# VH-VL binders against o27280: the designs that were tried, part 295

Target 1, 266 residues: o27280
Amino acid sequence: MDSMNVPEVLEIKRIVEESESVKTFIFSWDFRREVRPGQFVMVWDFRDEKPMSVSLIDPVRSEIGISIRRVGEFTDRVHGLSEGDLLGIRGPYGRGFELMGRDILLVGGGIGMAPLAALADEATARGMRVDALVAARTADELLFLDRLEAAGVNISTCTDDGSCGFKGFAHERLLTLEENHDMAAVCGPEPMMFQVMRILDERDVPAQLSLERYMKCAVGICGQCCLDDTGFRVCAEGPVFWSQELSRVREFGRYRRDPAGRRVPW
Below, E stands for the ipSAE of ESMFold2; O stands for the ipSAE of OpenDDE; V2 stands for 0.75 times the mean of E and O plus 0.25 times the DockQ between their complexes.

## First folded at step 11 (VH-VL)

Design Y15 (framework fv_acasunlimab)
Fold by ESMFold2-Fast, scan of step 11:
Structure Y15 (fold): chain C 266 residues (1-266), chain A 118 residues (1-118), chain B 108 residues (1-108)
Amino acid sequence: as target 1 above (266 residues)
Amino acid sequence: EVQLLEPGGGLVQPGGSLRLSCEASGFTFSRYWMSWVRQAPGKGLEWVSAISSGGKSTFYADSVRGRFTISRDSSKNTLFLQMSSLRAEDTAVYYCAKWYIGRAFDIWGQGTLVTVSS
Amino acid sequence: SYVLTQPPSVSVAPGQTARITCGGNNIGSESVHWYQQKPGQAPVLVVYEDSERPSGLPERFSGSNSGNTATLTISRVEAGDEADYYCQVYDDSSDHYVFGGGTKLTVL
């Protein structure tokens, strides 16, 4: 019926501290409800409910992981929980990443590496060559490097401050990397994704981008999913979109909407 | 005008060879994966081959692997299918098709008939 | 190899709703696309990514995809909708495009 829309109260089986601001919460999962990289779940702390991308999909251990960055009241409360505590989980929702070709470039910024880490696992299991550009402000904020290395991913790093790898932004590092990919997947701050998308478009690489702002649209919370004021609405169920859909959207990477619906710069 | 034009086709004897071409106009050809899809008389659609936008990766249906070669020339906005060791069961209308969102096909050529018969 | 199953034919009266199914193991996890083909013509994309319509196509065409069945729905059917309809997915495990066998829609 509506089994995916009924929250299950699940015990936090394990918590992995990814950084000072990011934790991965691991739950036992019944894989009769299939989960794909790029999909999200609604996490309920019995007070508020927020969408979170799935960062680990492990059918062998019957586990999923949800990586959460501490950025506000809800995430602060969830970060205060311990193994054995309970959370409500509903989903999965949204369209996941769609793979094609023999090789893929992943470009992730900050917590945007979370859904890309799950995608790296799937792409590797499928036999794809995976190159990952992992970007963060500082070395301590680079996420999932150990998981990517264990999966056989070819890793490049960059940090704004130069504390690890290339000193600079993701798009600046991308310009120094090999152009030879059948597809790409991108997740991170919207200004980063916009710059990366432009470079991939110039290199004729089809890309998918995960836009967290559209997770609520996928569950029907936002009835007016417009990317600009030309009357354009989201054409497909998010949060993952192909770059061809986003290249004609003037608002993408430049402006966002605040809680009141006003246009504000990134 | 956005279109894919397929000059050619023809009658060829079993064991023979034929090259199909597909000329693109009205869009940036180099940006998209391209495919060949065929349809035998009175039968359904069957995917034959695909090539990545940069041309480095090629893919083939099991029925044509080792006999057909897909290629592209971005300077001419043209997609090719070199067919060799042709069999009667390769008789079909061949369509070139452009990649679209979700790995669909939005633009199709008009189709070119290839008949393999003595 | 992934297999898509369609009924060979569906009949409908003008003004009624036609439903054409596409069966596949766990097809709900795939993006399903639908094509209309009229005699002597190339296929035309009518639904992509399960439920989206290309610009310029009538709102009468819609799609859904869940579990093991995707469905193309054509509401308020017109005589001009008589055609063969094909579903299609991309099998990422083999890098193959897969088409269903096709369904002939007859408008009575």
Scores: ipSAE 0.795, ipTM 0.899, lowest interface PAE 0.9, mean pLDDT 88

Design Y16 (framework fv_acasunlimab)
Fold by ESMFold2-Fast, scan of step 11:
Order: structure tokens, then sequence, then C-alpha cells
Structure Y16 (fold): chain C 266 residues (1-266), chain A 118 residues (1-118), chain B 108 residues (1-108)
């Protein structure tokens, strides 16, 4: 084992423009290194290395896809690349989502839809009924709607400004949906995930939540990758956690820590 | 503190019926998938049935499908297995078991012996 | 139906390492769990998700899973480890839990 810790230089086979700020980079992949929805890879541009969730897993075409939102220097450089250019990829890392039962609810906010899009593909391939609540600030920030529709997913949309679908937040939209599911998977901003988790807990729907923060610690880069009360290391034990565990973490959905270790509200 | 308690077993004639119960305490019962697993005397573990947290999805091993019904009452923190058309090969210790990460079982009942004999 | 194959018996001397295998088609793609069962007792989860150990269990218990074989490893075996051991997976195609036939560990 440990072959996943060796970076491999891969050619960008295809780039899909998901929105003005999000692109999916597609690579040929040897599935002797198995990849599951909810896992991430380390993307290396030969200068910096950053963790990115896998958003497409296609063993038939021997491809994986990695969706990247432009938010800083590294992602800006990667967005400047073209088909045929090279990136270093290593992994996958982290635990994947689990599927069980006949139906699943996906609740995604912004780029959080990326790992959920891969999960939707797996769930539909298993014959599960998939309902997705896709949330964003505005209509043009809603991601993967065409892909989810092509997979046979039942889609509900929600935007803060009302430019598409329900006007309001994801948890407000969820309250108007009366369907209980065997499972749920949630990924997005922590305040959104906290509110959604609370509703799902009340409805007795077991939920898996993906925390994307601190994933840089998965490869031993930072020893401080953990959650306050439980000592969970997001990179090693996550990024996917069950709602039962997260409900007892004081930090989740309420605050994060600055470089000095002080609590900062979301 | 976290436990599953199974009150008593029984002796039943072939073709008869029996209902098993399993009482949960120390965790939020309504949130978890629950299963029944049995073990015939001197034999290995055999999964029997599973039920979703909300009770709307149920799964059965081929050997018991159509004869056994799994159900739950979350207000009483109780899991049930209604066994009908019992056969000699259903003789076993029956365990209730709670779902855990990876679809393992972390908490098991103490087991209840069901004997199907004339 | 998915089938897990275990050897019926494994014998080791105290202080040695016991290895119990669980064979299954492409089992390396599944999450494998291991249970210890002593006479007259309910099973106890000793390894989950291939290699994770529940709180309170001895570090002598470990697991691996690759290709067509998963393995439970018990290092520095003690007399108290004598028990039946079962592997288990969840078969996604049928929504069924599958147990191996069990392995009796005898400590000479």
Amino acid sequence: as target 1 above (266 residues)
Amino acid sequence: EVQLLEPGGGLVQPGGSLRLSCEASGFTFSRYWMSWVRQAPGKGLEWVSAISPGGKSTFYADSVRGRFTISRDSSKNTLFLQMSSLRAEDTAVYYCAKWYIGRAFDIWGQGTLVTVSS
Amino acid sequence: SYVLTQPPSVSVAPGQTARITCGGNNIGSESVHWYQQKPGQAPVLVVYEDSERPSGLPERFSGSNSGNTATLTISRVEAGDEADYYCQVYDDSSDHYVFGGGTKLTVL
C-alpha cells in the first residue's frame, strides 16, 4: 500500500466550465487505486499543493473529475490552465460516504455540491431514489443541475435572493419538504450544514456531513487538524462524519479558530 | 449504559408463531438502522433482517422472507421480530444489533433462544 | 449471493501472531468488520472499516484488506483471545449483511 502517497503527473484531459468561478478538471485514472464519493486528492501545480474533493468518478471511461472554485492564488493559477497541461495528483484520501437503504437526500451549498454530484452518480447506479436540494446565494452559483438531471435525480433549488427556485436558505427550503429519507448527505458552508443537520436529527434521518476544512493535514502537513471537543482529525477520520458525532462538537457550525487560536464566529 | 435488552425466548411447535422484542437504552434509538442476527446451535452468525430508522424500509435474508416481519416502535425504543410459519431450522439464538460506521454492529443484545420443536 | 470464506480453525502458541483470513471476490473494495465471540456471549466488534479499532480494545488487534483477502491480525496472543472470529461486509447489490463462516482460534 501507500502507492496513493506518490504524486503522479497527469494531463488535463478535459475542462468543464461549471460556472464563472468553478471548473471541473478531468483526468484519466487507473482504478486499481479505487476512489469513492466523499474522498479528496491533493492537487499539485508544481509550486503549491491543495486538497480538492473528487466530483466525478467514472470507471467506464477511466476518468476522475476534480471541481475547483477560484478563491485565491493557487486556484487562480490552476484556473489559468488548459487541456493538455499537467498537474500532480496524489490520493485519494479520507473516508467516503456510505450508502444504505432505498432513498437518499443530498443537500449541497455552492461548491459543496461537488462531492455530492459524485455520490448522486453512485446512488442512482445502485437503484436508489435520489432527491437533491441544491442551494446557492444566486442562480448562477447553483452547480451540477444538468448533471444531476441527466442522472435521474429529483432536484429542488434554493437561492438566498430568490433568483431560482425557493427564496431563502437551504434549511428553510428543507422545512417545506415532507419526504423522509433512509439517509442524507450534506456538504456546504458549516452554518448551513448545522441548520440542516438539526432538522434531519429531528426527523430521525441519519446524515453524513462533509467538512472540507483542514484536509491539508491528511498527509501530515499540519498536526493541528482536529475538531475541538472530540479530537476528530478531519483529514484522517473525515472529511465525512455522521451527524450524531458532530452534534456534540461545540465548534461545528458556530466558530472556527484564527492563527492565534481564538474563536471566530462564522 | 448503552444497551439492548432482549426479554426471554421460547419453545414453539413447527408452523407456530413468536414475537421477539429488543429494548434499547442509552442512545437515540430512532436514529439508527437495527438488525436481527441469529446463530443456530454450534453454527455461525447469520443476518436475518434490517429496518431503517423511520421504519419504511425493511430487508430480509432469503431464508426468512415472507415468514418474518421486522418492525420498530420508536416511542418505546423497541425493535420487534414477528416470526411466523416457524421451522426446525429457525432454531437459534436471536440477537438484535445496532448499526455502526461502515455498516458494522457495535451494540448487541444478550441473545434470546428460540427453539422450534415438537 | 456474496460469499465470505474463512478457515474453520487457526492454532497459535501464546505470544505468537495469529492471522485469520476472510476471502471474498474483490473484498478489498468493501469495508470489512471483525467480531470476537466467546462461548455463551454475544459477539463483540474488534475491528471495523478494515483497520479501525473500537475504543477500549487492545492494540494487539489490527486488520487489513486488499484484493480478494481481508485479514484480522492478533499480535502477542493471550489465552483470553481464544474465541470464534467472524468477518462481515454489507453487500450493496442486495442490501444484505454477509458474515463469514467463522474461525475458531485455539491458543495451544
Scores: ipSAE 0.491, ipTM 0.785, lowest interface PAE 2.8, mean pLDDT 87

Design Y17 (framework fv_acasunlimab; at its last look DockQ between E and O 0.68; V2 from the best seeds 0.00; counts 0 for: pae E 4.7 > 2)
Fold by OpenDDE, second read of step 12:
Structure Y17 (fold): chain C 266 residues (1-266), chain A 118 residues (1-118), chain B 108 residues (1-108)
Amino acid sequence: as target 1 above (266 residues)
Amino acid sequence: EVQLLEPGGGLVQPGGSLRLSCEASGFTFSRYWMSWVRQAPGKGLEWVSAISTSGKSTFYADSVRGRFTISRDSSKNTLFLQMSSLRAEDTAVYYCAKWYIGRAFDIWGQGTLVTVSS
Amino acid sequence: SYVLTQPPSVSVAPGQTARITCGGNNIGSESVHWYQQKPGQAPVLVVYEDSERPSGLPERFSGSNSGNTATLTISRVEAGDEADYYCQVYDDSSDHYVFGGGTKLTVL
């Protein structure tokens, strides 16, 4: 894997406010270092480092985008930054999505739409038909709708409170959709992904799912992101997994490991 | 036992037609993309065609596009390759192959020989 | 079209390590798969996604991929490892599965 292992200090070119809790930070990028949808980078604010998915890949403008949800101290600091400020970026890392077929289904929940938005851009650029099921708790938390629409994506929305689109969860909305696709890509809360995967398997739709785990090294050394039963390292063998792979992972949809290595239920 | 069986090979004249079949057993056929891969005598592997799980999407190598047609019947667990306008360069052992992960093939048939000769 | 380049042949003594290379433009950004084919037999998947082994394959088989070269490594080579080996990728630009020309591994 050809990845940058030393953080490169980059200037924030632009900041896009995606929602109240999500911002996309845009950076200049040298595309001699290739990046694929589904891969992640390590973001360093000179105090701490966290893995973040790439949500925008723009070879024309020589830019990438990283979407970050405000959820803790690190992300609070990052969200306090302005255009022109600096961040350390190393990567990309991990296995990204692989496109198959002519029509694909994207199922995303919350910030999980970040890598899927990048995938949507690639798929549409290739001339693929893209259907996207975008889920969130509330309407104001739905991400990238305008961007997806502009790309020609067919969007279906789902909200827990019914404030937009289907009232309910993503897997419930999926059950109401009859069309089968050549493949699917899924990213969001793990319980959501678990249910969605089951439905897709029953429908004989090949699926890829992006997992989130605590990552420390991002290079498959520390083992903090190892999945039970398989020994898969989310940072190395993932974060994108095929459903066939995840079917072997007992941990999937059930629990995760905290920084101390303890089991934490979803 | 997981296996793919390919009957239907044989001798055909240039310009002729031939239909290959591949019968799958030991796995859920409908859940996997399928492909045909051929190998000319003493030569390497060449991908020929692929079909999605639903059969809605089909793909072909440039060398066979417009002449070959891939299809599948889930009720019979069978993959097909209809070959037309056959040429001498189409002479090869034809393998059916099951999609696995990352666009790799994990299960292969034993292959069937197609000989195009006058 | 995307082209994969393999050496026509590699020779190794029993117990030694064989390395078979697969060259391609920026192949390190692609997922490379490897197949073993013995005379008169169908190909067998031995490595997928650059470095993953199918179940049942011995740990002697490993793979790596970076830059412009993917490598299949067979450690502690046995007589039974004598075969043709093919690398394979998927070319997204043309929607083609692409195989290398194959490498004949001879165990001396």
Scores: ipSAE 0.905, ipTM 0.944, lowest interface PAE 0.5, mean pLDDT 95
Fold by ESMFold2-Fast, scan of step 11:
Structure Y17 (fold): chain C 266 residues (1-266), chain A 118 residues (1-118), chain B 108 residues (1-108)
Amino acid sequence: as target 1 above (266 residues)
Amino acid sequence: EVQLLEPGGGLVQPGGSLRLSCEASGFTFSRYWMSWVRQAPGKGLEWVSAISTSGKSTFYADSVRGRFTISRDSSKNTLFLQMSSLRAEDTAVYYCAKWYIGRAFDIWGQGTLVTVSS
Amino acid sequence: SYVLTQPPSVSVAPGQTARITCGGNNIGSESVHWYQQKPGQAPVLVVYEDSERPSGLPERFSGSNSGNTATLTISRVEAGDEADYYCQVYDDSSDHYVFGGGTKLTVL
């Protein structure tokens, strides 16, 4: 909320091991600073700062959770921390998911289930029926299944290798489902999100999609963003966008930009 | 041309019924939630009702719940508002409106005057 | 129920800047939309998602939203800007669209 570039130093209260590669770090939080599903924070390990989506929002316990996948040096260092250690947290930033209707479809791939897990909690608390399609490359990368089950979510799974649920990609599994939801929310690898969006558009389901690559733009840090002829198109209101916004973004799901602005195919 | 066309409203007695219609053209009607918004003479805008794309979910302002029914027919690109048990307080210009990003309204009908009077 | 508060009227001289406020509890966490309505006409969307402008509208129209107040700003006001202006949000808890009471902008 505060635009000062000084993180609040918080103690890691609890660590939940979600999988071999994913941990959720839980911190005490003062909810006078509202946090909504779909928002992110900047996590500072006293060397580097990276954007991370909020995956748990628990006002009853006065806690937030941040789920982090081990993918590089920063995340490897953070994964080496223990309960009682300190991290800097700035935020929250970005626009959260916007709910409407009586039922919602969540489609998540890998770590993309993190912001959707927080959204599932909010949607169920507001009386919505929640169906979740949880996708990953392998069974051990499927995240939050127990948490979603505990929240009363109807779960479908798929894995690329067939180790759990439907064998195939999220969009292939979605084609076998015959439900019309009032809205949908999608988060995962961009190629997956593009294919899922096309199917939801065809089925007349309004959807919101969370694009991790726009999180740095939302806090004023130059990054890989969608850029039109007149300047930055989508950075200010990210990372969550309605499908109607993304259907006009030519590069979504087709190519990305490198730091020099050149087109790089997915 | 992208538009919402509302055939004329009418004069109806208190306790009476009237059905409003709104015909969409120039966009894919089936893709959008639709709403009815009304405005009493000299007053502000008041949301009345909304319907999901499939038509299975409908929502109503407290003032009209149980008396009004919103529906849609995708084959005719038409939105309906069935009004029953009409009251003098329902006298207003009724607009149909199309959902837009952030849950705004980007396209509005021209408005249909409904007068509830003896 | 969620309530949006607007001043009933605002007066401004041509060429000056008009500011129309929309008050709501923690409205900075909501997406605020703004409509212009001229006598005998349907409303026209002039700002959506706090600060985005639809195609075809003058750059003089802009919006902001933080804390408990959203603001529609009209720069270099022209006689043709005289109209009623309404703010609007969607109340997630009730699935209701909520409009402010409207502000009559008078260009002197």
Scores: ipSAE 0.815, ipTM 0.909, lowest interface PAE 0.8, mean pLDDT 88
Fold by ESMFold2, look of step 13:
Structure Y17 (fold): chain C 266 residues (1-266), chain A 118 residues (1-118), chain B 108 residues (1-108)
Amino acid sequence: as target 1 above (266 residues)
Amino acid sequence: EVQLLEPGGGLVQPGGSLRLSCEASGFTFSRYWMSWVRQAPGKGLEWVSAISTSGKSTFYADSVRGRFTISRDSSKNTLFLQMSSLRAEDTAVYYCAKWYIGRAFDIWGQGTLVTVSS
Amino acid sequence: SYVLTQPPSVSVAPGQTARITCGGNNIGSESVHWYQQKPGQAPVLVVYEDSERPSGLPERFSGSNSGNTATLTISRVEAGDEADYYCQVYDDSSDHYVFGGGTKLTVL
């Protein structure tokens, strides 16, 4: 019988309701299959298969967590599941974040905090100083604050409507924060990441950014996740890129593609 | 042209001091970690020290900790290594190197020989 | 304290494939970088992040990393490939850069 990279069917061990629109699904995981912050898995609900970021990596309890925002039919169906229900999981895939130095800045927007929460756990476990700027449209959409605080992360918040922390966009808040980090990690809406990257470049802070385009690909390893201008595959060469790699990408921060492949402004 | 240029090294007696410089051109010096790597005659490469972009985080191999000090001056695009309490085993060609993606080094100077001998 | 082990030498005939190994405990979880050094010259980066090639390097240079072994592969070896080759990692636990002892590639 030919081998095939098929999903492993796993039981949902726990569900954590992170917000009205975001749930974290926790599974038992054999860590002989190593998982790094910033990598993703393909989640199969027996009808469709979508890439999702790993938000919890816990080798001690042999668990991973996958945070999923409700945005359409697939995620609506997954949000309707209960503990004990089954999902297929393939992976992990992609290049994760690489830590360096003694202090790190995390900048996360919305569900983009998911992979950064996993990175924060690793960074604090290594004794790094971690500052996190957590952004959302409203206070109710700020993710992982209690978990980050318990890990000893220094949190700054911003909300578009001002309901918690700084009123405004993440890049505006960033201009008022300390500038002397050894590195940064960024994940969130692509327009936010573009503006944050420019500020970090001006401050000479090396940055890694996790692109969300892998959410467009049904199988996670196909050429549909390629970036224009470079041929980088988000599922293989990314989803995490250094800012130097992204500076060559014309589409970054400027447009996305619809299912027909047409360019659509952000 | 991207370049790292190291002024000449020297002959120094044991217990002496020497300061190495490395001048960068052709890239935005302040955006990159920098490192010193040495190679004793006939031997392999040995990492010596690294410095973060801001200059506030510095790292040293155990063999040189407490004796060598790495620093940088972004206004002059220059990396420095202050070497003190020199020993015969510090005799080597000293390279400066520019950090690259994935924590590698893509641009190296041509190296300068430091000889520690009586 | 992380240690990388390389064979001291490898010999190959022109046109054949050279494989240079870099051993380390669980090195498959590290990003491995490779340098070529010709006599009297500075090192040159030839592979980074296990398998990526810097711009301008021939596709005959490639790399892999799994388990306890990373490998630099040079296909269709030419006389100009004769050099010393070093592997390198960044050890997260110590914030140290670690080099292997080097491998001399001889083209027969």
Scores: ipSAE 0.328, ipTM 0.718, lowest interface PAE 4.7, mean pLDDT 87
ESMFold2 (binder alone), look of step 13: mean pLDDT 92; pTM 0.942
OpenDDE, look of step 13: ipSAE 0.903; ipTM 0.944

Design Y18 (framework fv_acasunlimab)
Fold by ESMFold2-Fast, scan of step 11:
Structure Y18 (fold): chain C 266 residues (1-266), chain A 118 residues (1-118), chain B 108 residues (1-108)
Amino acid sequence: as target 1 above (266 residues)
Amino acid sequence: EVQLLEPGGGLVQPGGSLRLSCEASGFTFSRYWMSWVRQAPGKGLEWVSAISTGGKDTFYADSVRGRFTISRDSSKNTLFLQMSSLRAEDTAVYYCAKWYIGRAFDIWGQGTLVTVSS
Amino acid sequence: SYVLTQPPSVSVAPGQTARITCGGNNIGSESVHWYQQKPGQAPVLVVYEDSERPSGLPERFSGSNSGNTATLTISRVEAGDEADYYCQVYDDSSDHYVFGGGTKLTVL
């Protein structure tokens, strides 16, 4: 639609402080323009535009939420806003998650829990059993635990420093969790997602993984949209990919791009 | 080579039962959702049933629910469809089909004719 | 249940372009797949995820999907393309796979 390509100026209805570094901005939304978990929007602060995953989809209240981690100038400015202030929203864009079966495993690292929180809401509304492995560096960086608990999700946590739940990385914790999920959805740092994908592959669990870093392609950085040796454009064909697609990508989990677009190891 | 091999079907009286089988080779069978799709003579494709990778979750078209049971045996790389209380409208060629990206079907069996007639 | 609508038939001369449509409510938000079926044979996947081609399929087969209509396009049609073509989606709300009614492509 034309309206999807032009930012609509929306009022910040409510702000939820998820942690010291993460806030969720909630807007009224006309659901004639559909939004699915795993999709993203472009957020415009009238200076710069950045892609952000949708973390709340609530057709009953006619609201969407966008969770933003404070990590640079743009996000610092947005974090300085208050209820009643305005932001431009364009989208949604990208391929969302697909749900199959009766149970799903969610594996999220840091802000990667944002799109998975929206997916958890949809899965529980469908009557699926939802297990979530929530990972972060420290307890203070674990996100959406109260929201997931309220939705009836079975939560497991791990922190690198052992300050909450299992001491270690997400893939190490996953090895101690129940096998036999019908599907999985994974979002977080690429090295984490790569290790998790390998375990899920060994368990014959089909997985979908979200590659958030490539959402920048929506602003015209086309070189970063391509997957190393496949040529698929992430903004058009992602950010959500099946594990079978990612197993063919040499770059996934091994390399990242520096500001000049060169490959560097993780 | 990647294949789904189905044995011959059969002729069954209304109210009767028949079990179809589909043997997979050339891919890791246990990794994929599997489905049965049928086609009545001279008509279009109709999805019948699907089964998850581990076999614990099964799905059925409204027309067959309660009468058909899908199952799988990963040790034998075999998919089954147990058909009970068969009706004339169940007469069709039955295909087994393998899940692909986006819930497409990339590999199909050759089809098994099931005729329900007195 | 979700319904997919296809024209019952399309005719095209050799070397021309055939277009087969698949109509569905908000189908542009779904992944649409296309199958070719020749008489007495099993279906063959020719386009998946709206516009992707399986390995080994000619570039003459392509697809698009937006709004309420998905389209399978077959360029430079050959006699061997004569077949029935089916579109397919997965309906998340019912956990059902849905096929269109099929379109018979005749090459004259």
Scores: ipSAE 0.006, ipTM 0.481, lowest interface PAE 12.2, mean pLDDT 85

Design Y19 (framework fv_acasunlimab)
Fold by ESMFold2-Fast, scan of step 11:
Structure Y19 (fold): chain C 266 residues (1-266), chain A 118 residues (1-118), chain B 108 residues (1-108)
Amino acid sequence: as target 1 above (266 residues)
Amino acid sequence: EVQLLEPGGGLVQPGGSLRLSCEASGFTFSRYWMSWVRQAPGKGLEWVSAISTGGKYTFYADSVRGRFTISRDSSKNTLFLQMSSLRAEDTAVYYCAKWYIGRAFDIWGQGTLVTVSS
Amino acid sequence: SYVLTQPPSVSVAPGQTARITCGGNNIGSESVHWYQQKPGQAPVLVVYEDSERPSGLPERFSGSNSGNTATLTISRVEAGDEADYYCQVYDDSSDHYVFGGGTKLTVL
């Protein structure tokens, strides 16, 4: 069968505590099966399978990392695992980020900073100038700041409660920044991404947005992965989309679909 | 050729025991969860038991818990179901089945009839 | 535990479209799989993960899943499609694989 559709049972090599609610699980990886920033894998705990973005890509150590926030039964069980325990991994899936130009902006909200951390590593390795706007509700929920700083990324922060950096939302912070970029990559809550996209569009900065939709199925055709109006399948044609593509989607930034397939406002 | 072959089965008296086996070929057996699914004569499919790749996790339907034991032997590419304290209502064709995406079953054995009767 | 409800039988004429439903509480949040079983044979997977089709199966087979109902749709029905059809999910709360009761498709 296609090897990408068959899960491999891998040993958890190392666990990094990123915050009270986020851990990064690190596995040995055979890079003959290429992984790019912006792609995701299906993580299988031998009961449930959930999509998780790849947050670390390290060909030198032959490792990948998957960052998981504790939000429900599956993630709570996975957080209870220890180094040496096993998880099933299948993938990678989806379209990765495309790097262009010399100066790039990353805008991440919460766990959305995970795929952007992997992108930051690649961009800095290529000699690009990277500015990152890292947003969260509180200072304790800002992710990967030490890793980004170590990579030479220029960091701006904002928190809803003002506990670190600018007090306010990512798009409000972005309005106060007057730097020009050749491209941007954005990942976080869909309403945040919509507002950020509009600002970047006004500045003529092409943006790629990673659309983290509810996904049951990783193999390309799935109702939960489809966008309204365009019929794009997030797991097959995404999760990364250019801003111009998303401007044609009525659903983006306005509503999502619940488990019953009904439109629900953000 | 990818296949599951079930040579076990037979007639057993109530309260008796029987071990079913399922031999895998044509795929890497050790990488997949395996299950047993049964079907009583003229009735529908009923899941019985599942086992993880390394045997760390085993799961059972409420109707067989405590009486049946699922196991696997990677050296023989073989799945087993040890059945004890058999009852008339355990009479069924038993299928071994291979895990597929989303916890579907893509490959099934031919089925082995187990009859519990005097 | 989780229960899947299927109609016991569905009858269609050749060339018509057959629709077989699978009812379950909030089943739209689950991955639904469908199996075809002919007399004396093992089940065959015909649709997995709501709407995916295994390699080699006719495009006449399709699936959907939303709300409390999943549906297997067989277009341009042929006599050879006559069989029992079963839906299946995995219930994480009980750690059980759950099958529907089955639907006998009769092509007259």
Scores: ipSAE 0.000, ipTM 0.382, lowest interface PAE 19.7, mean pLDDT 83

